# Ledger of designs, part 3: VHH binders against Uncharacterized protein YDL144C

Target 1, 356 residues: Uncharacterized protein YDL144C, of Saccharomyces cerevisiae (q07589)
Amino acid sequence: MSRILVIGAGGVGVITALSLWLKKESDVSLVVRSDYDRVLKHGYTIESCDYGRLEGWRPHHIYSSVEDAASAADNQGYNYIVVTTKNIIDGPVNSRVSNIIRPVLEKNKELHGPQLTTHILLVQNGIDIEKEIWAEFPREQYRYTVLSGIQLIGSTKIGSGHISQVGQDHLSCGAFDPQDAAAIQAANDFVRMYSNEGQNFVEFDPRVRYSRWKKLLYNAAINTSTALVGLDVPRCLEFGVNKKSTEIEVFHPAMREIIAIAASEGIIIEEEFITMFTEITRKKVFKPSMCVDCEKGQLMELEVILGNPIRIAKRNGVATPTLSILYNLLVLVQAKLKERKGLLKFDEKTATLVDE

## First folded at step 5 (VHH)

Design t06 (from p6 with E102D; framework vhh_gefurulimab)
Fold by ESMFold2-Fast, scan of step 5:
Structure t06 (fold): chain B 356 residues (1-356), chain A 121 residues (1-121)
Amino acid sequence: as target 1 above (356 residues)
Amino acid sequence: EVQLVESGGGLVKPGGSLRLSCAASGFTFSSYYAAWFRQAPGKEREFVSAISSGGSTTYADSVKGRFTISRDNAKNSLYLQMNSLRAEDTAVYYCAAEYSLDYSWGEYDYWGQGTLVTVSS
């Protein structure tokens, strides 16, 4: 029976743990931070369009930290680490994915040596998110694979220990390295363990990098623009000059630049997705995740959605005029959020940034 | 123009079979997950079955083992094979398609007009 550690107890992480728990094919541990005391005493209240209403729900194990999960007295190691936290590369060092998972990888190596391979599933947006893990954990010292999770779910924490899921659970899982047979096998095994017939959608992704570039047509053009202006998608489209300027001069150029960057590394994305992604949310009054993060005063996944694509573009000689303007303006928005959180300090007497 | 057109509905006796078809046009059907919903007279619309772009299937408990959803992306078509039909299966059946990027909204973007299935002696 696989031992699975889910890190991140937001809407996505809690539903992920619930789906695995309901399938009864894994031993599920969940890291719960801010809601730990409430969940330990009373469990979760869950209102799910896929899984129904639950009161007092807990997975098999609850821990207040990743360190506690790794050091549990009965810990036989973890076969899977599912990371559902936001990937904020420019955020606090302790929030880096490699630092979050490090206690588990160290403990698994200590307890099992070469006998246990740990499968790290990143349920996070963006491109090149796996590269930090490969850089930080030499394969001569650690046995692991890195898996991609693309989650299309509308699940929100609406109160302490209270989750509301109104959008159906759809997970696409694959291997970041398409040549890694162990990663491919682990992804297929996760799909089987996550699948709940009649309740969710889960599929194996044979083309992870293609899928991530394709999703960036939306994330890099629309999540970014809405976050910058604080408007939902229909308002962005309707408020444009002649109800056309937003899609023609902002969204579509940004999407074309993403297509050009993907093409520069041999990945072809069909032009029809530009129209499809623009139209899909035209009449849905909602704010994309980056817009919501900004409004809540939370740091945005800026580097994995715009920073990394632009760095790839510069390396490959691809022009990114629209993406670069969006990126540089959102860097200022991100800095404003960091200043408000005390992560960055400005000295008004000298008019200079203070780096401590 | 986006269209979903259902066909194959009709009158059938209990225990009989029917195959519903849905023809998609005006969008890249292969990139959408597609579903069948039904609505019986005087009842709310209910989920029947769905199939992802990659071919993974999901079924409502009431139809598991009796209905089979399938798709043919080359023909832009969705199918529902209905076996062992019961009086309770009498409803208008709707074809639906959804694409979702950050969230699955549970709200399908494109809908057909429906096809009536009547199970009666």
Scores: ipSAE 0.000, ipTM 0.343, lowest interface PAE 11.9, mean pLDDT 88

Design t07 (from p6 with Y103F; framework vhh_gefurulimab)
Fold by ESMFold2-Fast, scan of step 5:
Structure t07 (fold): chain B 356 residues (1-356), chain A 121 residues (1-121)
Amino acid sequence: as target 1 above (356 residues)
Amino acid sequence: EVQLVESGGGLVKPGGSLRLSCAASGFTFSSYYAAWFRQAPGKEREFVSAISSGGSTTYADSVKGRFTISRDNAKNSLYLQMNSLRAEDTAVYYCAAEYSLEFSWGEYDYWGQGTLVTVSS
């Protein structure tokens, strides 16, 4: 029986834990922070388009911290660590993925040495999100794989211990290193354990980096632009000059820059996706995740969606005029959010940023 | 123009087989999640089967083991092979396609006009 630790008890993480629990092929642990006392006492109330209405639901185990979950592993360890938290690399240092997983990965290493391979599944947006893990945990010292999860799910925490899922759970799971046989096997095993036929849709992703670059056509052009202006996608398209300037001079140029960056590392994305991605949300009145985060006063996944693509572009000699202006303006929006949260301090008398 | 056109419907006897086809045009079909739905007289539209762009499949409990969904991206076509047909399979069958990016809406972007399948003894 696989032991799986799910980190992140937002809408995505809770439904992830529920799907694994319903399949009955895994021992499921969930890290719950702010809602811990309520969930421990009363369980979750879940309203799911895939799984129905549940009251008092709990996974097999609930912990208030990753450290507690690691300690409770005793002599068994975890086969999978599923990270569903937002990846905000310019946020607090303790929120870095490598720091979040460290207690579990160290405990697994301590208890099992080279006998247990830990599979780290990142259910997070962006490009190069796996590279900090490879840098921080040298493969000669740690036995693990890193897996990609692209989860297209409309699930929100609407109250303490209360989850509403209105969009069907679509999960694509694959190996960040396409030559790593152990990672490929682990991804296929996760797909099997996660799949609930007729309720969710789960598939193996044979081309993780391609899939992530392709999703960035939307995220780097549309999530970013909507977050900057605080408008839904149809309003951005209709409010443009002659109802054309947004798509022609903002969305499409940003998407072409992403295609050029992907091509610079050998990944070809068809030009047809530019039109397709613009059109699929033209009549759907919704705000993408980065726009919602900004409006709720939460830090945005800025670096993994724009920062890392731009850094790759600079390394490979690809021009990014549109992505760079979006990035630098959103850096200011991010700083505004940090200042409001007390993470950044400005001295109005000297008109300077206060350094610690 | 965007179109999904179903064909292959007709009258069959119980226990018989039928193959439905759906021809897609005007969009990048190969990238879309595609599905078959059906609507029996006086009933709500119900899900039958779906297939991802990569070929992964899912089926409603009522058709598992009897129906097989498949696609040919080179021909921009979707198929439903229906075996061991029953009277309760009588319905108008609809081809549908969706693309999920941020999350699935539970609503398909494109729909065909439908093709009637009648299973009678």
Scores: ipSAE 0.236, ipTM 0.632, lowest interface PAE 4.4, mean pLDDT 89

Design t08 (from p6 with Y103G S104Y; framework vhh_gefurulimab)
Fold by ESMFold2-Fast, scan of step 5:
Structure t08 (fold): chain B 356 residues (1-356), chain A 121 residues (1-121)
Amino acid sequence: as target 1 above (356 residues)
Amino acid sequence: EVQLVESGGGLVKPGGSLRLSCAASGFTFSSYYAAWFRQAPGKEREFVSAISSGGSTTYADSVKGRFTISRDNAKNSLYLQMNSLRAEDTAVYYCAAEYSLEGYWGEYDYWGQGTLVTVSS
């Protein structure tokens, strides 16, 4: 029976743990931080379009920290680490994915050495998110694979221990390294363990990098623009000059730049997705995750959605005028959020940034 | 122009079989979830079956074991094989397609005009 640790108890993480728990093919542990005491006493209240209404629900194990989960694994370790937290590269050091998972990888190495391969599933937005893991954990010292999870789901934590899921649970899972046979097998095994016939959709992704670039057509153009202006997608489209300027001069140029960057590394994204992604939420009052993060005063996944694409573009000689303007304005929005949280300091007497 | 066009509806006797087809055009059908819904006279529209771009399927409890959903992405087509039909299966059947983006899911983006299935002796 696979032992699975889910890190992140937001809408995505809790539903991930629930789906695995319902399948009865894995031993599920969930790291619950802010809601730990509430969930220990009362369990989760879940209102799910796929899984129904549950009260008092708990996975097999709940821990208040990754360190506690790692310690409690004892002689068995974890076969999978599922990371559903926001990936904020420019945030606090402790929020880095490599630092979040480190206690589990160290404990698995200590207890099992080469006998246990740990499969790290990143259920997170963006491109090049796996590279930090490969850089921080030398493969000669740690036995692991890195898997991609693209979760297309509408699930929100609406209160302490209370999850509302209104969009169907859809997960695609694949290997970041398409030549890694162990990763491919682990992804297929995860799909099997996650699948609940009649309740969710889950599939193996044979083209992880293609899928991530394709999703960035929406994320890099629309999540970013909506976060910058604090408007839902229909308002962005309707409020534009002649109800056309947003799509023609912002969304479409940003999407075309993403297509050009993907093409620069040999990945072709079909041009029809520009029209499709523009139209898909035109009549649906929807605020993408980056817009919601900004409104809640939470740091945005800026680097994995815009920073990394722009760095790839620069390396490959691809011009990104639209993405670069969006990025540099959102860097200022991110700095505003950091200042409000006390992570960035400005000295008004000298008019200079402090803590450089 | 986006279109979903259903065909294959008709009159069939209880216990009979019928195959519905849906032809998609004007969009990249292979990237979309596709589904069948039905609306019986005097009732609200209900879910029948869905299939992901990769072929994963789900069924309403009322049709499990009797209906089979399938797709042919090369032909931009969706199918519903209906076996062991009952009078309660009488409805207009609608083809629908959906693309999920982040936190906004479960609302179908494109709908066909419907095809009538009548199960009667």
Scores: ipSAE 0.173, ipTM 0.603, lowest interface PAE 5.2, mean pLDDT 89

Design t09 (from p6 with S100T S104T; framework vhh_gefurulimab)
Fold by ESMFold2-Fast, scan of step 5:
Structure t09 (fold): chain B 356 residues (1-356), chain A 121 residues (1-121)
Amino acid sequence: as target 1 above (356 residues)
Amino acid sequence: EVQLVESGGGLVKPGGSLRLSCAASGFTFSSYYAAWFRQAPGKEREFVSAISSGGSTTYADSVKGRFTISRDNAKNSLYLQMNSLRAEDTAVYYCAAEYTLEYTWGEYDYWGQGTLVTVSS
């Protein structure tokens, strides 16, 4: 049986662990932080549109930290590490994905040497998120692959140990390096282990970078704009000048800039997706994840959704006037959130940012 | 103009077969998750089968092994091959399409007008 460690016990992570557990083809471990004591004693209460209502549910194993999971007495190493945490590049250094997974990769290396390949599945938004892992873990020293998980799910934690999933569980899984045969095989194996016919949709993604740029048409234009103004998508569209300025002057220009950036690296995204993504959400009253994160006082995935695209644009000579204004305004929103969390300090007497 | 148009319904005897078709127009069908639902008189609409843009399929327990969903993205078409039909399969069958984005509440974006399937001797 494949041993799978799921890191992140939010709405996505818990449902990921549940889906794997229900299939009965893997040994599932979940890292639970703030809810650890409640979950250890009472399990999870889950209300799922795909999986039904469960009370007292637990995966096969739960740990209070990644370090504990890596050091467990009966740990034989992990075949998969599934990372469902937010990817906040500009957040605290110890929260970076490479630092989060490091204890597991080091322990697997100690215990198994060249015999175990660990498959790191990043169920996270954005572009270039895999590059930090390749940079921090030289492939000459570590045996691993990096897989992309694009999760289109509406799942949130509504209380301690209580998950509500109201949007269908749809996961696409593929290899960040399309030439890595081991990664391709690992992605196909994960799809098989995750699939629960009649309850979810999971499929192999043969074009990871295309899929991520395509999702950024929505994330970089709509998640960002809604997070900035604190409104759901239909309100953004209806409240615009003449009920048109939002889509014509904000959403569509931002999407066109993303298409131009993708094209600059050889990836063509069809223009019809601009209209399609706008129209699909026109009558769906919901707040995208970045808007929800901001409203909860949580840092946004700003760098992987806007920062990295803009950096690619600058390298390739692509103009990004709309994305850049959205980014620079959200940098201020992010700074406000950091200040509230004590991660950034402003001196009101001198009216200056305290550097250190 | 967005349209989903079902065809292929009709009267068939128990044990018989029918193939339903759904023609999509006015949107990029190939990018959408597509599904068949049915509604019998006086009952709620129920899920029958679904297919992702990449071809992964899901079936309701009541139709597993008897029905096969398929799609032809080049022709913007969705199909449902129905074999070993039973009286309880009698319903209006609806074609539906959804593009799943973050937190869309599982509501289908587009629906056809339906095609009637009657299984009776």
Scores: ipSAE 0.013, ipTM 0.489, lowest interface PAE 7.9, mean pLDDT 88

Design t11 (from p6 with Y99L L101W; framework vhh_gefurulimab)
Fold by ESMFold2-Fast, scan of step 5:
Structure t11 (fold): chain B 356 residues (1-356), chain A 121 residues (1-121)
Amino acid sequence: as target 1 above (356 residues)
Amino acid sequence: EVQLVESGGGLVKPGGSLRLSCAASGFTFSSYYAAWFRQAPGKEREFVSAISSGGSTTYADSVKGRFTISRDNAKNSLYLQMNSLRAEDTAVYYCAAELSWEYSWGEYDYWGQGTLVTVSS
C-alpha cells in the first residue's frame, strides 16, 4: 500500500485525493491550507460527475503544511508526492516546486536513506518543468523519480471545503526520463492506483515529451494571445480581420513554431493538431487560464509555456518570430502584475527599475 | 475590484417562484465556475447549484427539479430560477465564483454579500 501526499487542495488536488482514496490501494494525505479548519471539522462536500456526491469526506490524513506532512510521516515516508500547484519559475522563491517538496525529500533522506524512493508527480503545464528538480536534488543524495501528469478535468473549489467537478477526470501519467525503468514502473503503478473502472479515464503516457509539446500547441498560441488582449477564444477568432487574421497570422504561425522546435529534438507532431486545437474552443466562450490569471492579478506560467520553448529554439537554431513577440510582450504584462503585487518597484523620478 | 452582487430576494408564499441574479465585475466571469449557496438561520452555509464556464450544471438533491441555474456571460451575470418554493428554502442566498483550472490550488473564492429569501404565508 503506497503512501501518497497530494500538495494542492484545489479542484484538481482534492479530486486526485478522492480517486486514490476510493480505490482503497493507497494511504492518502492531503495538504490543505486556507480550508484546513473547515475540512478538519466538517470534511469536504464533493459534487462529482464521475464519483458522485459525498458529504463530510476526508482522505486518510490532512495537514496544514508540507512541513507538517513530512514530520508526521516519521518512519514510513511518502512513496508519491503529487504536485498540483501552478509552476511560476519567475515568481516568489518559496513557491518554486523544488522548495515546496524540499521538506518531504529532506525528511525521507534523513529517516530512510537510499531505501525509500519518492516518486514526484508534476500535474503542471509546460516543458522542462522536471529539470529544476534534477538540478536541486543530486541523485546520489536523494532517491527519487520525476513523473509527468497531464490532467484534463473540470473541477473547482466553489466554497470552503466544497468541490464541484463537472468535467470528466482524465489523467495521463508517465516518466519524464523514458530510460528510467523505476520511473516507468512508478507511473504504471500510479495509473493502477488511480484507476476507478467506469468512473475515470487514466492511462500510462509512454511519450511524455511528445504529449507536452503537443499540449503547447494550444498553450503557447492561444493561452498567450488571449492573455495579451483580454478576450475569450471566440472573440479573438471573430474580431480578427475578415474573421481570419487571428488564426492565420497569430495562432497557426505560433503553433507551427512549436512543431518546428519539437522537430529539432526529433519529436514529430502531426499538422492535424493545428486544426484540432484551433477548433476545440472556437464556439466555447472561454478565457484560458493565462488570460484569467492576468485578470485576477496573478502571475502567469509564462516561463514554462513560452520561455523554455524559446530557449530550446535558440539552442537548436529554430526561428521563433511569432512566439518571441508574444513572449516579450507577456514579459511586460508579467512585470505589470509583479509591480501591482509589490514584487517589482519602479522609480518615476529617474524612470528606472529599482534593483533591490 | 472584484465584486459579486446578488439581487432578486424577497418575501414569497409557499409554492411561489423567485429569480435571483448575481452581477459580476472586476474579473473574467465567463472563465469561472459559478455557484449558488444558501445559509438558513442557525445553519451552516450549504451548496445549492453550480454551473461551469461551458454551461454544465449540478444541483443539490434538495433543489433538483425545482431550481434552475443559468448564466449570461455577455452580461457577466448568474441566475437562479427558483420554483415550487418551500418554507425550508428560507435563507440568505450567496453567489460564488472560482476559477476552474486543472493545475490550480483552488484557494481563491469570490463571494457576494447575499440576498435574503423568505418563504412564508
Scores: ipSAE 0.000, ipTM 0.151, lowest interface PAE 13.6, mean pLDDT 85

Design t12 (from p6 with W105Y G106P; framework vhh_gefurulimab)
Fold by ESMFold2-Fast, scan of step 5:
Structure t12 (fold): chain B 356 residues (1-356), chain A 121 residues (1-121)
Amino acid sequence: as target 1 above (356 residues)
Amino acid sequence: EVQLVESGGGLVKPGGSLRLSCAASGFTFSSYYAAWFRQAPGKEREFVSAISSGGSTTYADSVKGRFTISRDNAKNSLYLQMNSLRAEDTAVYYCAAEYSLEYSYPEYDYWGQGTLVTVSS
């Protein structure tokens, strides 16, 4: 059986662990931090539209830290590391994905050498999220692959040890490097182990970079705009000038800029998705994850959703007037959140940012 | 020490071909976006071609269809195959690599010292 470590015990991570556990084809470990003592004693209460109601549920193993999970592998290591945490590049350095997974990769290298390949599945939004992993872990020293997980799921932690899932679990899993045969095989194997016929939808993704650019049509235009103004999608559309300015002057231009950036690296996104993504939540009172994060005072996934696309655009000579305005205003929103958390300090006597 | 070392430049006649190589060392090249730039005498440095860590390519309009960028991650190398060369292609060609998660204007993290390509009779 494959040994799988799920890092992140939010709504997505817990349901991910549950689906793997229910399939009975893997040995599932979950890293639970703030809720560890409660979950260890009482398990999870889960209310799932896909998997039903469970009381006192636990995966095969629960650990309070990634370091503990790495140490407790009994020299068997982990075949998969599934990362479901938010990817906040501009947040605290120790929360970076490469730093989060490092204890497992170091332990696997030390104990197993070339006998074990570790498959790192990033179930996170954005583009170029794999670059940090490849840069921090030289392939000559570490035996691993990096896999993309695009998960459309409505799952929230509503209390300590309590998960509510109201949107169907839909996962697309593929290889970030389309030429890496081992990664392609690992992605197909994960799809098989995750799939629960009649309960979830999971498929192999043969075009990871295409899929990520396509999802950015929604994330870079709508998640960002709603986060900036603190409104759900229908309110953004209805409150616009003549009930049209938001989609015509904000959403559609931002989406077209994403299409142009993708095209600059040889990836064609069909223009019909502009209409489809604008309409998909028009009549659903829904706040995207970035909007919810901002309202809860949590840092936003700003860099992987806007920063990285804009960097690619500038490198390739693609103009991004709409994305750049959204980005620079959200940088100020992110700074406000950082200041409130004590991660950023402003000196009112000198009217200057206190340096790092 | 991080290094990018270009080679393969030289004198070639119009309509000829050249293959430039760039050898990377001191960093995980396979993770980096890599590019070729050129600078003709008395002109600003201009973009020629780029290749992502995943192999996606982009080209300046002036070289599209004539030049092909490629990489060999096992050899930590970047290549530029230049076909149907013109007098206007005469320049010093620079290899560049970028991983920076910059929030400002993009700047390539690492640069080579350049290799001269002269297209003349």
Scores: ipSAE 0.000, ipTM 0.117, lowest interface PAE 19.3, mean pLDDT 86

Design t16 (from p6 with F27R S31R; framework vhh_gefurulimab)
Fold by ESMFold2-Fast, scan of step 5:
Structure t16 (fold): chain B 356 residues (1-356), chain A 121 residues (1-121)
Amino acid sequence: as target 1 above (356 residues)
Amino acid sequence: EVQLVESGGGLVKPGGSLRLSCAASGRTFSRYYAAWFRQAPGKEREFVSAISSGGSTTYADSVKGRFTISRDNAKNSLYLQMNSLRAEDTAVYYCAAEYSLEYSWGEYDYWGQGTLVTVSS
């Protein structure tokens, strides 16, 4: 039976653990931080459009920290680490994905050496998110694969230990390295263990980098713009000059730049997705995740959604005037959020950023 | 897996009406965004109309006031009522469904094979 550790107990993480638990083909552990005491005593209340209503639900194991989960793997280890937390590269060093998973990966290596391959599934937005893991854990020293999870689910935590899922559980799982046979097998095995016939939709993704670039058409243009101005998508579209400037001068140019960057890597994305993404969001009165993060005072997934695409563009000689303006303005928004959290200090007497 | 099948296309005179239907099979349709697209001869595919799971609709400017999108979740069906048809509406019409509601990503996961609408006298 596969042992799976899910890190992140937000809407996505809890539903991920539930789906695996319902299939009964894995031993499921969940890391629960702020809600630990409530969940330990009362379990989760889940209202799911796919899985129904559950009261007092809990996975096989619950831990209050990643370190505790790693320690609890005394003789068994974990076959899969599923990371559903936000990927904030420019945040505190301790919050980097590589540092979050390190205790588990080190313990798995210690307990099983070359006999256990750890499959790290990143259910997170962005491009090049796997490269930090390859850089921090040399493949000669650690036995692991890195898998991509693209989750298009509508699931939110609406209270302590209370999850509401109103959008279908749809997961695309594939290998970041399309030539890694072990990763491909692990992705297919995860799809099998996650699949609940008639309740969710899960598929193997044979084109991970394509899928991630395609999703960035929305994330890099719309999540970013809404976060910058603090408005939902319909307001951004309606409030534009002649109700057209937002889509024509902001959204569409940003999306075309993403298409050009992907093309510089040999990945072709159909231009029709520009219109499709814009029109579908036109009448949906809600705020994308990056906008919600700003409103809650939480750091944005800025680097994986805009920073990394722009760095790729610069290396490949692709111009990004629209993405660069959005990025540099959001760097200021991110700095404001960091200052409010005490992660960045400004000296008003000298009117300068305090270095270190 | 989900399959989408369009029907209701055909030849109609200018000023006439047609109702297109799209039937979904394989999984429940009720929690998906659904849309109609069209592709005219020698042109790129263009957006026509979309409807959310809750019934909120959006239309391309070229069809506003003439076309009406609707859905019947109990029958796993999507419809496009086309009125006051013009020669410029001649195209192959495609049904599409998007399975994500998180932040309205706007990705369409499933497409039909298309149904031809010809507006000609």
Scores: ipSAE 0.000, ipTM 0.147, lowest interface PAE 16.9, mean pLDDT 85

Design t18 (from p6 with S100P; framework vhh_gefurulimab)
Fold by ESMFold2-Fast, scan of step 5:
Formats: structure tokens, sequence, C-alpha cells
Structure t18 (fold): chain B 356 residues (1-356), chain A 121 residues (1-121)
């Protein structure tokens, strides 16, 4: 049976663990931090449009930390590490993905050496998110693969141990390195273990980088703009000058810049997606994840959604006037969130940022 | 402008076969998930089968092994091959299309008008 460790007990992580548990083809462990005591005593209350209503649910194993999960693995190790946490590159160093998964990778290396390959599935937004893993864990010293998970799901933690899922679970899973046969096999195996007929939609992704750039067409233009102004998508469209300026002067230019960056590295995204992505959200009254994060006072996935695309653009000579304005204004929003959390300090007497 | 038009329904005896078609127009069908739903008289609409933009399929337990969903993106068409039909398969069959977003609402964006399938002796 595959042993799977899910890291992140938000709406996405809990439903991911539930789907794997319901399929009965894997041994599922979940890392639960703030809700650990509640979940240990009472389990999860889940209200899911795909999986129904469950009370007192828990996966096969729960741990209060990644370190505890790694220690408890003993001689079996973990075949998959599924990371569903936000990827906040500019956040605290101890919260970086490579540092989060390190205890599991080190323990698997100690216990199994070259016998066990650990498959790291990043269910996170953005581009170049796998490069940090490759840089921190040289592949000649660690035996692992890195998999991409693009999950389109409306799932929120609405209370301690309480999950509400109102949007269907759609997961696309593939290999970041399209030449890595082991990663391709691991992705196909995960798809099989995750799939629940009639309840979710899950597929193998043969073109991970294309899929991630395509999703950024929406995330880098619309999630970012809504987060900056604190409005849902239909309000952004309707409140624009003549009900047109937002799509014509903000959304569409940002999307075209993403298409140009993708093209600079050989990936072609059809311009028809600009119109399609704008139209499918025009009448859906919802706030994208970055807007919700900002309103909850949580740090945004700013660097993986805008920072990395802009850095690629600069290296390849692609102009990004719209994305750069959005990015630099959202850097200020991110700093405001950091200051409110005590992660950033400003000295009002000198009117200067207090550097580390 | 956006349309999904079903065809191929009709009367068939138990054990017979039918092929349903759905013609899509006014949107980029190849980028959408597509599905067949059905509604029997006096019952709620139920899921039958779905196919992703990449061709991955899923089926309700009641039709698995008997029905085959397929798509032709060049022709903007969705199909449902129905074999070994039973009286319980009698329903109006609907074609539907969805593009899932990060906050997927769990409902299909576009629907056809339906085509009636009657399975009786």
Amino acid sequence: as target 1 above (356 residues)
Amino acid sequence: EVQLVESGGGLVKPGGSLRLSCAASGFTFSSYYAAWFRQAPGKEREFVSAISSGGSTTYADSVKGRFTISRDNAKNSLYLQMNSLRAEDTAVYYCAAEYPLEYSWGEYDYWGQGTLVTVSS
C-alpha cells in the first residue's frame, strides 16, 4: 500500500487526504497543526459537494508536526509527500517548502537509502516552484521525484476541524521533469489512487509547464488585481470605467504579458484564453484565493504568481509593464500584512524599515 | 451564441444500442470538461459520464462497462455510445460543459436542451 503524507490541513489538504482515504488504496497520514487537539479528540466535520457529509472523520494517521510524522515512519518511510500549504517564498525561512519537507527526506534517506524513491507532489500555485526543491536537495544525494498538482477546488476551513467544500474537486497531476520516467509513473499512480468515480475529476498532466503558465493567465491578472482592491471578480468588471476599463486596461494586458513570457521559453498559449477566462468569471460572484488570503490577513503567494514570472521576463527580454505595476503594489500589500503579523518592523522615529 | 445541441435519442428495446451526439458552438469546446447527465420522469438530474479536455473519462457505476463517452475536438462534438440498454436507462439525456476554476462552483457552465431516450419492449 503506498504510504502518503499530506502536509497542510486547510480546505485543500483535508479534502486531498479524504479522497485518498475513501479510495482505500493508500495509507494516509495528515499533518495537522493548530487543529491537532480538536481533530485528535473529535475528528473532522466535513461538508463536501463531492464526498457528502462526514462527522468524526480522520485519516489513518495524524501528526502535530512534519518532524513527528518523519520520526513515526520508522522502517516504512513515505512514498509520497503531498504539500498543500501556501508557497510563500518571501515569508519566514522555516516556512519554505524545502525546509518543511526536509525532515521527511532526511529520514527516508537514513532509513531506506537508494531503495525508496520519495515522490514530492506540490499542490501549489505558481511557476518555478520545483526549482527550490532541486536546488536544496541535490538529486545525486537524495532519491526523489517532484510532481505538479494543479487543484481547482472550492474548499475552505470554516472552523477548527470543520471543512466546507462547495466547488468540485478537479486535480491535474504530472511530472515537472518530462524526461523523468519515475516521476511520470508516480504521477499516474497518484491519479489512480486519488480518483473516485462519479465524485471527483483527476487526470494525468503530460504538459506541466504549459498547464502552470495557462493557470497563471488567470492568477497573475485576476487573483492579483482582486487582492489589490479587495473586490470580487464581477465587481472589478462592473466598477471599471464604462464597465470596460478593468478588462481592457488591466486584465487583458496582464494576460498578454504572461502569454509573451511563456512564448519566450517556447510555450504557446492561445490568445482565445484571454476572452475565455474573462467571460467564465464575469457572472461568478467570488473572491479568488489571493484576495481571500489578503482579507484574512494571510501572506499571499506573491513571488510564485508574479515575482517568478517577472524574473523570467527580465532574463528573456520580455516587457511586463502591467504585471510589474501589480507586483510592486502587491509587495506593499504583502509588507502591510507582514507588519501586522509582527514579521516586519517600521521605526516611526527614523521613518525607516528596521532591517533584520 | 453559446449552444449545446443533443441528438440521437429515440425508442429502443432492452439490450439495444444508441449513440448520442452533442454539437457545441460559440465557445472553445476543446478547453472544457464535458459531461452527460440524465433525468428520468419524476426524478432529479443525475450524472452519467464525463470527459476532460485531455480525454480522461469517468462513469457512474450504473453505466460503467455499458456506456462509452468520447469527444472530437476538431468537430466540437461530444458522444455517448450506449450499449446493453435497460428500462432504467429511460431518461432525457443532457450534454453539459464546464471550465473548472480555483473556486469551482460544482456546476456546469453550459447545458443542452436534452434528448429523450426510451427503453421499452
Scores: ipSAE 0.193, ipTM 0.597, lowest interface PAE 4.3, mean pLDDT 89

